# VHH binders against q9p7d3, part 1

All scores and structures are predictions.

Target 1, 295 residues: q9p7d3
Amino acid sequence: MSVITQAQEIPTVAANPDFNYEGDPIIIQLCDRDTVFELSRDQLLGLPESILMCLFPRGLLLDYEIQECQLTQRPLIFQTADFDPSLLQYILNYFQMAENRTANDEIALSPPPPSFPGKCGIILLKEDIEFFILPPISPTTNIAIEVSPNDLLKLKQRVAQRLLQQKKIFDCLHLENSTSEGSAEKNLVRMLCYSGFHEDDEWKRRIQEPHRACITSVTLTNLDFSADQGPVSDPEYFPVYHKLLLFWQKPARKCWWDSSTSITYNGIEFATWVRRVWTLELAVLGANTYETAAV
Structure headers, positions and changes below count from the first letter of each chain, unless a header shows other numbers; Kabat numbers aren't used for antibody chains.
F, E and O stand for the ipSAE by ESMFold2-Fast, ESMFold2 and OpenDDE, each averaged over both directions (binder to target, target to binder). V2 = 0.75 x the mean of E and O + 0.25 x the DockQ between their complexes.
Where letters were taken out, [cut] stands.

## First folded at step 9 (VHH)

Design M7
Fold by ESMFold2, look of step 10:
Structure M7 (fold): chain B 295 residues (1-295), chain A 125 residues (1-125)
Amino acid sequence: as target 1 above (295 residues)
Amino acid sequence: QVQLVESGGGMVQPGGSLRLSCAASGFRFSDYAMSWVRRAPGKGPEWVSTISWSGGSTSYADSVKGRFTISRDNAKNTLYLQMNSLKPEDTALYYCAASYWEYPDYSLPEEYDYWGQGTQVTVSS
């Protein structure tokens, strides 16, 4: 009757950090739809947990697979679940560029405080949209009117294009329509804007999934520590990065429905419904450093 | 001003039942996941149960699974915990807590944005 959901306690890609492979770095091929990505074991393990859950929803015992491939002399190739390759490329490039900056001890926005467990923080914000178009109910038959497959495809294309053009990250929260200053939507925007976002930011990537009524959007940004300069005399001051550290390797989700709207096609009004899921995660680069100091 | 006010605690015999309530005000209750967390004498906080913002998903600690039922009424801004088949080890101060995000693990006190003051549940005799 009621659904009992247990919290996840095990990483999606299981690996033993004590395993040390002799010789050249282990190279992994990921087959993501029609695209093959090559990356090292460390690059794969460095991806955000929320992305690894998208790529390997059933998990992956990485070191077991590496050892089996070495014993059988077979290539180390994995087929991922469906994930848009352009989004994966964006994420891989972003992390590679951040690794290069960290290796050169350069921070784009501000240096982290000594209490931060790494050299750089990266915030992942991801939106998954699923939309639905419902044919109207005939008043004479009390059943949904039939719509040709071609007309339904055109309707989906029109709805998708409307949603894709809503590029600003925070517009879906309708901040101007909020009646409360302490609303959840305003608190979310404040937290993210203190951390490196700006109110008018647009999604860095926003893609309609092929053959589905789904849109996926991803933005990565560097954690900005400059907003954590509250007065020392405020006993209730709490730096925002402390709250973001709760998301380190522990992605959090927020799910909601937008209000039903409509679209007119050939003189017929169709109801549309939009379900949104946001995922927030913090990645920390340079966490394996013996000394993490921002002196 | 945010308030979470628990009620319904008290003394009960082993095998008995209690229903806890938590009245929320000062924030949009329907935007938050809600949890019950308990603290037994001499022990740290123990997560008991969480219910999603819509009420569509619930989760329970193994120690209470099958005996406790969490529910919420978003129209009344109220969270509930039905506790059946109570045992002496259920004796604790029970807090309601709110979190804006839904986490995979609710065992950390820092994951909650708001806390109530707690209601005492004592199972004895």
Scores: ipSAE 0.174, ipTM 0.618, lowest interface PAE 5.2, mean pLDDT 80
Fold by OpenDDE, look of step 9:
Structure M7 (fold): chain B 295 residues (1-295), chain A 125 residues (1-125)
Amino acid sequence: as target 1 above (295 residues)
Amino acid sequence: QVQLVESGGGMVQPGGSLRLSCAASGFRFSDYAMSWVRRAPGKGPEWVSTISWSGGSTSYADSVKGRFTISRDNAKNTLYLQMNSLKPEDTALYYCAASYWEYPDYSLPEEYDYWGQGTQVTVSS
């Protein structure tokens, strides 16, 4: 578990001694770029580690002043983050919905894992793309052709647009090129599909990072082993299940270079290189320290 | 068939050096982070070092940091561990292991997809 998810005792110092905040949830006002989110401390800490790392790359600031929210009469902590607000909103909404469903016994692990009876698992899959455009080499000078900053920007924008149009999660794995033998990519897809993904699933959110040649995509799904092949029908069910549990509060990454593509601009062909980083993490709602130890 | 075959182990005196190799076959070696894990007599497995799929990132246990160097040659499907300034405490069976996913830490054997049979390293006077 990252330092961020470790039970950091947030000192509850009441800004107003006249108010007893004992028992009241601490509210965090998160200023994320230009958007303000309000969430409880528990909600924040309940987010996937990988997301917390994005929100707070230096960790949660422990040196905060607790202020009294006059409107809610609750302790308020101010935090800042630099994460796409639309992504964060999506994640927060999803977790909130999942929590509500779990509370109503509408969502449970199917089949429930022995370690977490009655708990809801959420799988986070995140992709970070960084792409590079390489100018062609002049055949006469054997030197890279100079590209103006403006032209380069346009090229980057075009590439970004193309990437944004790629909505299917698994298309980038080029499974059609994989040999019949258990390629790593096939195994990956199998694992995810056994866990609740579908082969034709699309990214729920896919955005270009501001002023960067980067695309960030996120999709959340409920852990559901009944999808496509149930535990009874596939002997690989249990192994896949156990493997997935390895990602509980422990984000794993997979990085690779995607196939090079080309883009033509003003009659010149530019090579484009795409680096993809997948982050996979399993979150279990309602999981406590005791349950963590049991896994 | 997936195979990881370790070599280069042996007996050395304290302060000596060894270079371990792990030859990989049966899978796309360049897609996997590679690790060395060792098991000393009477002890559990201990993570030693990991190198990313590209070789661009390396990590070491504190116990070996500054003394051991992990490297890989993807063209040769081979993982290496240069061990310098060996200590008696380094005596162990050294395993090569492959992980498709990169983890923040490697604390569980299950985090590895493939294992070698190990090569014995003995440091004794």
Scores: ipSAE 0.784, ipTM 0.915, lowest interface PAE 0.5, mean pLDDT 85

## First folded at step 12 (VHH)

Design T3
Fold by OpenDDE, look of step 12:
Structure T3 (fold): chain B 295 residues (1-295), chain A 125 residues (1-125)
Amino acid sequence: as target 1 above (295 residues)
Amino acid sequence: QVQLVESGGGMVQPGGSLRLSCAASGFRFSDYVMSWVRRAPGKGPEWVSTISWEGGSTSYADSVKGRFTISRDNAKNTLYLQMNSLKPEDTALYYCAASYWEYPDYSFPEEYDYWGQGTQVTVSS
């Protein structure tokens, strides 16, 4: 089947790869909440699209801003949307490390065939949790049990703490295995594990969002198919590989509800509804956004 | 076995309306983003519309925006496409497709996990 007509426009970072920046590399300052990050143009553009979308939900005209900076001799400062600085730092550090490794490996005579010739693939998995506490309905009064705002806050905190303690990435999926839909979740786990994750992997970062009943988690891993039996022994090798390519600079999302968490208040069990949103994206180091258009 | 069965296609005059249905079975319907994709004679597949898992988000191709409405009933495992103000250029085989993931765009057939057999829509005077 031929290429299907594209559906949705997403915010992008506008950059001209042919733009020649004369002089020293321009350092960009990102103001992320109360933290300032410094990074180069290339570092910024090298971030996963999903992260860029979080940082710049309205997009970013980077080259224009750089030109203006050069003309005005003012520092290039961008304000980002609300994004946890510790997450951003983790991501930046990981990419920096990966870049350094790639640079060093280029010197190595026979790198194992990278999934992307001459390039390093990084998989980003992000989870956004939003949870809700539902007071039960009294069987006697048929009215929802009243909870004070203060107590509700405490309950939310308790739930948040529990969620923060759930560090294993795939635990939430195993709970769904008892259903006939276990196959989809199994396939998901298989795909991710085949590509570089491990079944027992934990979220590298997991934080509660400030003043929100939300948990954000992020983990990065290098694309690595070597952990499995390879294409000759595993008929799913190619399908998984191709599937992963779909996530290249295209963050995909999976959303589902998890009701596995309950809390007790004054001897009464409250149901907790957890909405989970996974974002999966494949980033390739050294690949410009323009190269993805060719795939 | 996973099945997507489209229905509701037919021949209509320009300006007419049709309502397509897609009955899903063999998988948890609510776990999938559902889409309509059409293929006109001599043309490649064209994404038409997508609806999220719970129906909270819908998207449409520019060519059908304002005329088509996608909806779903998870209790009935059914996807719908209300097509109004049909045009001759809407003539195509319409496929129901399911995606486990929601993608920013649907450019590749591989973005869909399951496909129906399609239902023919013909708009002609």
Scores: ipSAE 0.814, ipTM 0.928, lowest interface PAE 0.5, mean pLDDT 85
Fold by ESMFold2, look of step 12:
Structure T3 (fold): chain B 295 residues (1-295), chain A 125 residues (1-125)
Amino acid sequence: as target 1 above (295 residues)
Amino acid sequence: QVQLVESGGGMVQPGGSLRLSCAASGFRFSDYVMSWVRRAPGKGPEWVSTISWEGGSTSYADSVKGRFTISRDNAKNTLYLQMNSLKPEDTALYYCAASYWEYPDYSFPEEYDYWGQGTQVTVSS
């Protein structure tokens, strides 16, 4: 089967990759809530597409804005959408450290094979949680019990704290309840562990959004080519990084509902419904050295 | 073990309708994003439509938008494609495909974990 014909999504931040800006370095200021971040054009364009979608959900015509700045001497300042600044700082620092390593020709402990299209891979895994509390049906009135606004606030705070304490990335998949070795959840964890994750890994950043029943978590990790092991029961094994390349610049989503968290208040057990969205994306640094049609 | 079996294809005249079905077995159907992909004679495969895990989000190729409706029944492990106002250009082998992940676009067959054998749709006078 050949490549599937579909109109591809355009990049969130529109820029001409060959554009050259003469003169002083271009500094872009991003205003994210109460924090200002200063970036170069290349630093902004180097962020994962999934993160650019969070910052600019309606897109950004970056080169147009730079050209207007040069003509009018207008400051190059953009207001981002609502995104936690501590998460953005973590992501920016991670990519800067990785860029510094590749620029200094530092060799990682597990260098990429020649068929890999760049010098290193960075795996982004992100979890977005929205949670809801459902009062049980009263056996005497046959309708949901009424909960005061102050009690709802207390319940939400307790649920949020419990979810925040669940720091292990893979615990939400409930692998201990699976009887099938071929389950979708086990296959997902296997793929990531062959890529450099460990089953006991914790989220590097996990935060509650201000004044919302939402929790956001992010982990970045280096693609580890030495973690890929040969088959135990599969004679047609191939290195897992080939599968990860499907996520290169194409953030993929997995969404599901989870009701495993329950909370008790005034002797009554409340169900907690959790909507989880995972986003998986591969970033490849140094891809211009291997600029070919290879995938 | 894993199976996707399409049915409901056949010959129709231009302007006619067909409803395709895809019966799934051997995996947890509700965990997968489901798609229809078609291959016309002498052409490569073309993405037609995708539906999210619980059916709340659908997308369509521009060439079929407004004429085709994708749906799913997770209790019956079945995917559907209602095809109305059929044109000769819709003549193709129609495949059911399943993906654990929802991608922003589907350009590679490997983005799907499972494929059906296809059902033929022919629109001709």
Scores: ipSAE 0.671, ipTM 0.864, lowest interface PAE 1.0, mean pLDDT 84

Design T4
Fold by ESMFold2, look of step 12:
Structure T4 (fold): chain B 295 residues (1-295), chain A 125 residues (1-125)
Amino acid sequence: as target 1 above (295 residues)
Amino acid sequence: QVQLVESGGGMVQPGGSLRLSCAASGFRFSDYVMNWVRRAPGKGPEWVSTISWYGGSTSYADSVKGRFTISRDNAKNTLYLQMNSLKPEDTALYYCAASYWEYPDYSLPEEYDYWGQGTQVTVSS
């Protein structure tokens, strides 16, 4: 079937990839809570779209701001939305290391095939959890039982600690031997494991926001082209990384409720509801920025 | 056996209303983002509307905003499209389509996992 006609949104950070600014690299300061990050224009534009959406939910006209800075000599400083600075530091470091390997023309043990649109791929998987604790309904009053503010805080702390200890990425999908081989969850795990993940992988970063019922987890991994080489007898096999190109600069989301957990406090059992959002995105380094994904 | 079956199409005069239904089977309906896509005679397919897994978020093409309403009933595995103030330009074959992922846009056919056969809507005097 041909492409589907739909009006499309512009990228979160608007910039012309053909722009070349004279002299030393343009340096940008991002103020993320009480932390200042310095990065170049290219480093900012190289971040995954899903991360740029977290930092600039209202968008950023980057080249306009750079030109205004040069014209008016304003400082090139931007305030980000709320995003944990330790997560941003992890992401920036990961991309800086990958950029250094690519800039030094280092070839990984499994170099990309000619059909891949860049020099390396980086897979971002992110989980956003929001959890809720529901006091049981009293059968005599038909309303939720009263819980003191101090007890509620302790209960939230216990639930958060339990969720933080669930470090394995894929455990929340609840896959079993009885799960259908054609299930969407099994297909997702299979795709990622053929792309460089391992079934027992743990989140590289897993952070609770202070005094909030929210947990954010991030893992970045290199796309491993040797993990899916296809059967020896099929020269027309299409490697799974072709499917990952659908996520190139188009972050995809999956949202679901996980309500299998309850917690007991002072002899009372509380139901917990966990809302999970996964974000999957492919970043491609050394690519033409406006290249469309091919299948 | 995955199946999406549209119904409710037909002939209607301009200004009229129709309600399309899409019955889903063979997959967990609540795990999927649901879409309506239409194909007018002699034209390529056009995205019409999207509704999130639990119905909390909806979006519409500019050409149908304010006139069409997408909804879903996860207990009945059914997707709906209420079409009001119909115009001759709305004449098309209307498809029900499912996607496991929520994408920023649904312009690529590979982003849809399942398609129905379509139901014809004709708006003429």
Scores: ipSAE 0.539, ipTM 0.799, lowest interface PAE 1.5, mean pLDDT 83
Fold by OpenDDE, look of step 13:
Structure T4 (fold): chain B 295 residues (1-295), chain A 125 residues (1-125)
Amino acid sequence: as target 1 above (295 residues)
Amino acid sequence: QVQLVESGGGMVQPGGSLRLSCAASGFRFSDYVMNWVRRAPGKGPEWVSTISWYGGSTSYADSVKGRFTISRDNAKNTLYLQMNSLKPEDTALYYCAASYWEYPDYSLPEEYDYWGQGTQVTVSS
C-alpha cells in the first residue's frame, strides 16, 4: 500500500492579489514555515529591516537561480524563512494598505512636514520575550526543587499563556517599582503616544514561537504628525518624528528584565524571569527608494 | 539625579595602559547600553566602544579595536574601559555615555541619553 504521502498543499498566500507585477517580473516565493508567500522583490525589500533580519538572518541572497515559473512564465526565486506567517501576513497587509493609501493621495489625515523624507511613516514596534522559569529552592535542603521535564514544559506553557494574555503594549512599562527610574520609560511611552500610539493600544499580533519559550509581538501604526503638536510653552516639547527618524532603516533595540510573571504550580511558586527586547523601527513610504539599494 | 562620573584618566607614555571607570547613579544602570565616547582637541566626538545591557555584546571603533576592552559591572553600576597600547592619537577627553536604546550606529551624539563630565587621557612621550 503505497503510502501516498498526500503532499499537504502548503497554502500559498499571495501578498497582494491586486499587485500589478508589470513593473517587477520577478516573483519571490517565500516558504515561511508552513506557508508560502508570493512577493515581489519590491515588496520584500520594502519590509522593515528588522523584519528582514528575522526572515533572513544570514542575509538576503537575491542572486539565486531564477527558475521559470511554468504557470506564469515569470522568473521565480525561491526563498526560505523561519518567521511566524501570521506576523508576516499582518505586516505585508499593513504595508500594502499604506502603499495604497499613499498612492491614492488619501494621506489626508496628517500630511507630513516638509522635513519628512516621505509621504507616510509606519512605526514598527516589535517585542521579543524570552522567559525563564527558576525552580524554587527548598527551604529544608537548600537545593533547587527538581522539576520533571514534563512539568517544566507545562510550566512554560502556562507562563506563555499568561504572557499571551497580556495584550496591552505599555502594561509592561508601568510596573510599580519603576517610580524613580520611570523617567526613561515614561519618556518612551510619551514618545510613542505622540507618534501615533495610544496608551491602551494592544499588540496586533502576539504569538508564541514554536519550540521556544519565546513570545513575539508586533504592532504597526502610522506616524501621526498631528499628535506631535505640543504646547509651545512646553520646554520638553520636541517634535517626536525627528527622534523617530533616527530609527529609519535603523532599528533600535531596548532590553530589560522583569520578574512580574510568577507562576504557581501544584502549590509551588516558581519565579519567572522575562527578558523583553523591544525593536523600534520607522519605515518611510514614498521616499525616493534609490538610496535604499545600497544596503 | 542621574550622574556619570568618569575616573582613571591621566598622562601615560605611548604603549602604556590606563583603565577608565565610570560610576553611574540615579538611573537603572542595567537598562542602558553603555558607551565610551572621546573628544580630541579640535575634533568632534568619536565613538569608542559600546557594551550591551548585560555585557553580552561589545563593539569597538576600528581605531581602538584590539587595544581597548569595554566591560561593565552592573552590580556596582560601573563601566570600565581597559586601554592598552595607548597611542598619542588616543589623547582625548573620554566620556561615559548611556543609551536607552541600542543603535546600530553610535556616531550620533543625539543617540546618547546621559553623559559624564569626562576624564582626560593624555598619551605623550
Scores: ipSAE 0.182, ipTM 0.605, lowest interface PAE 2.0, mean pLDDT 83

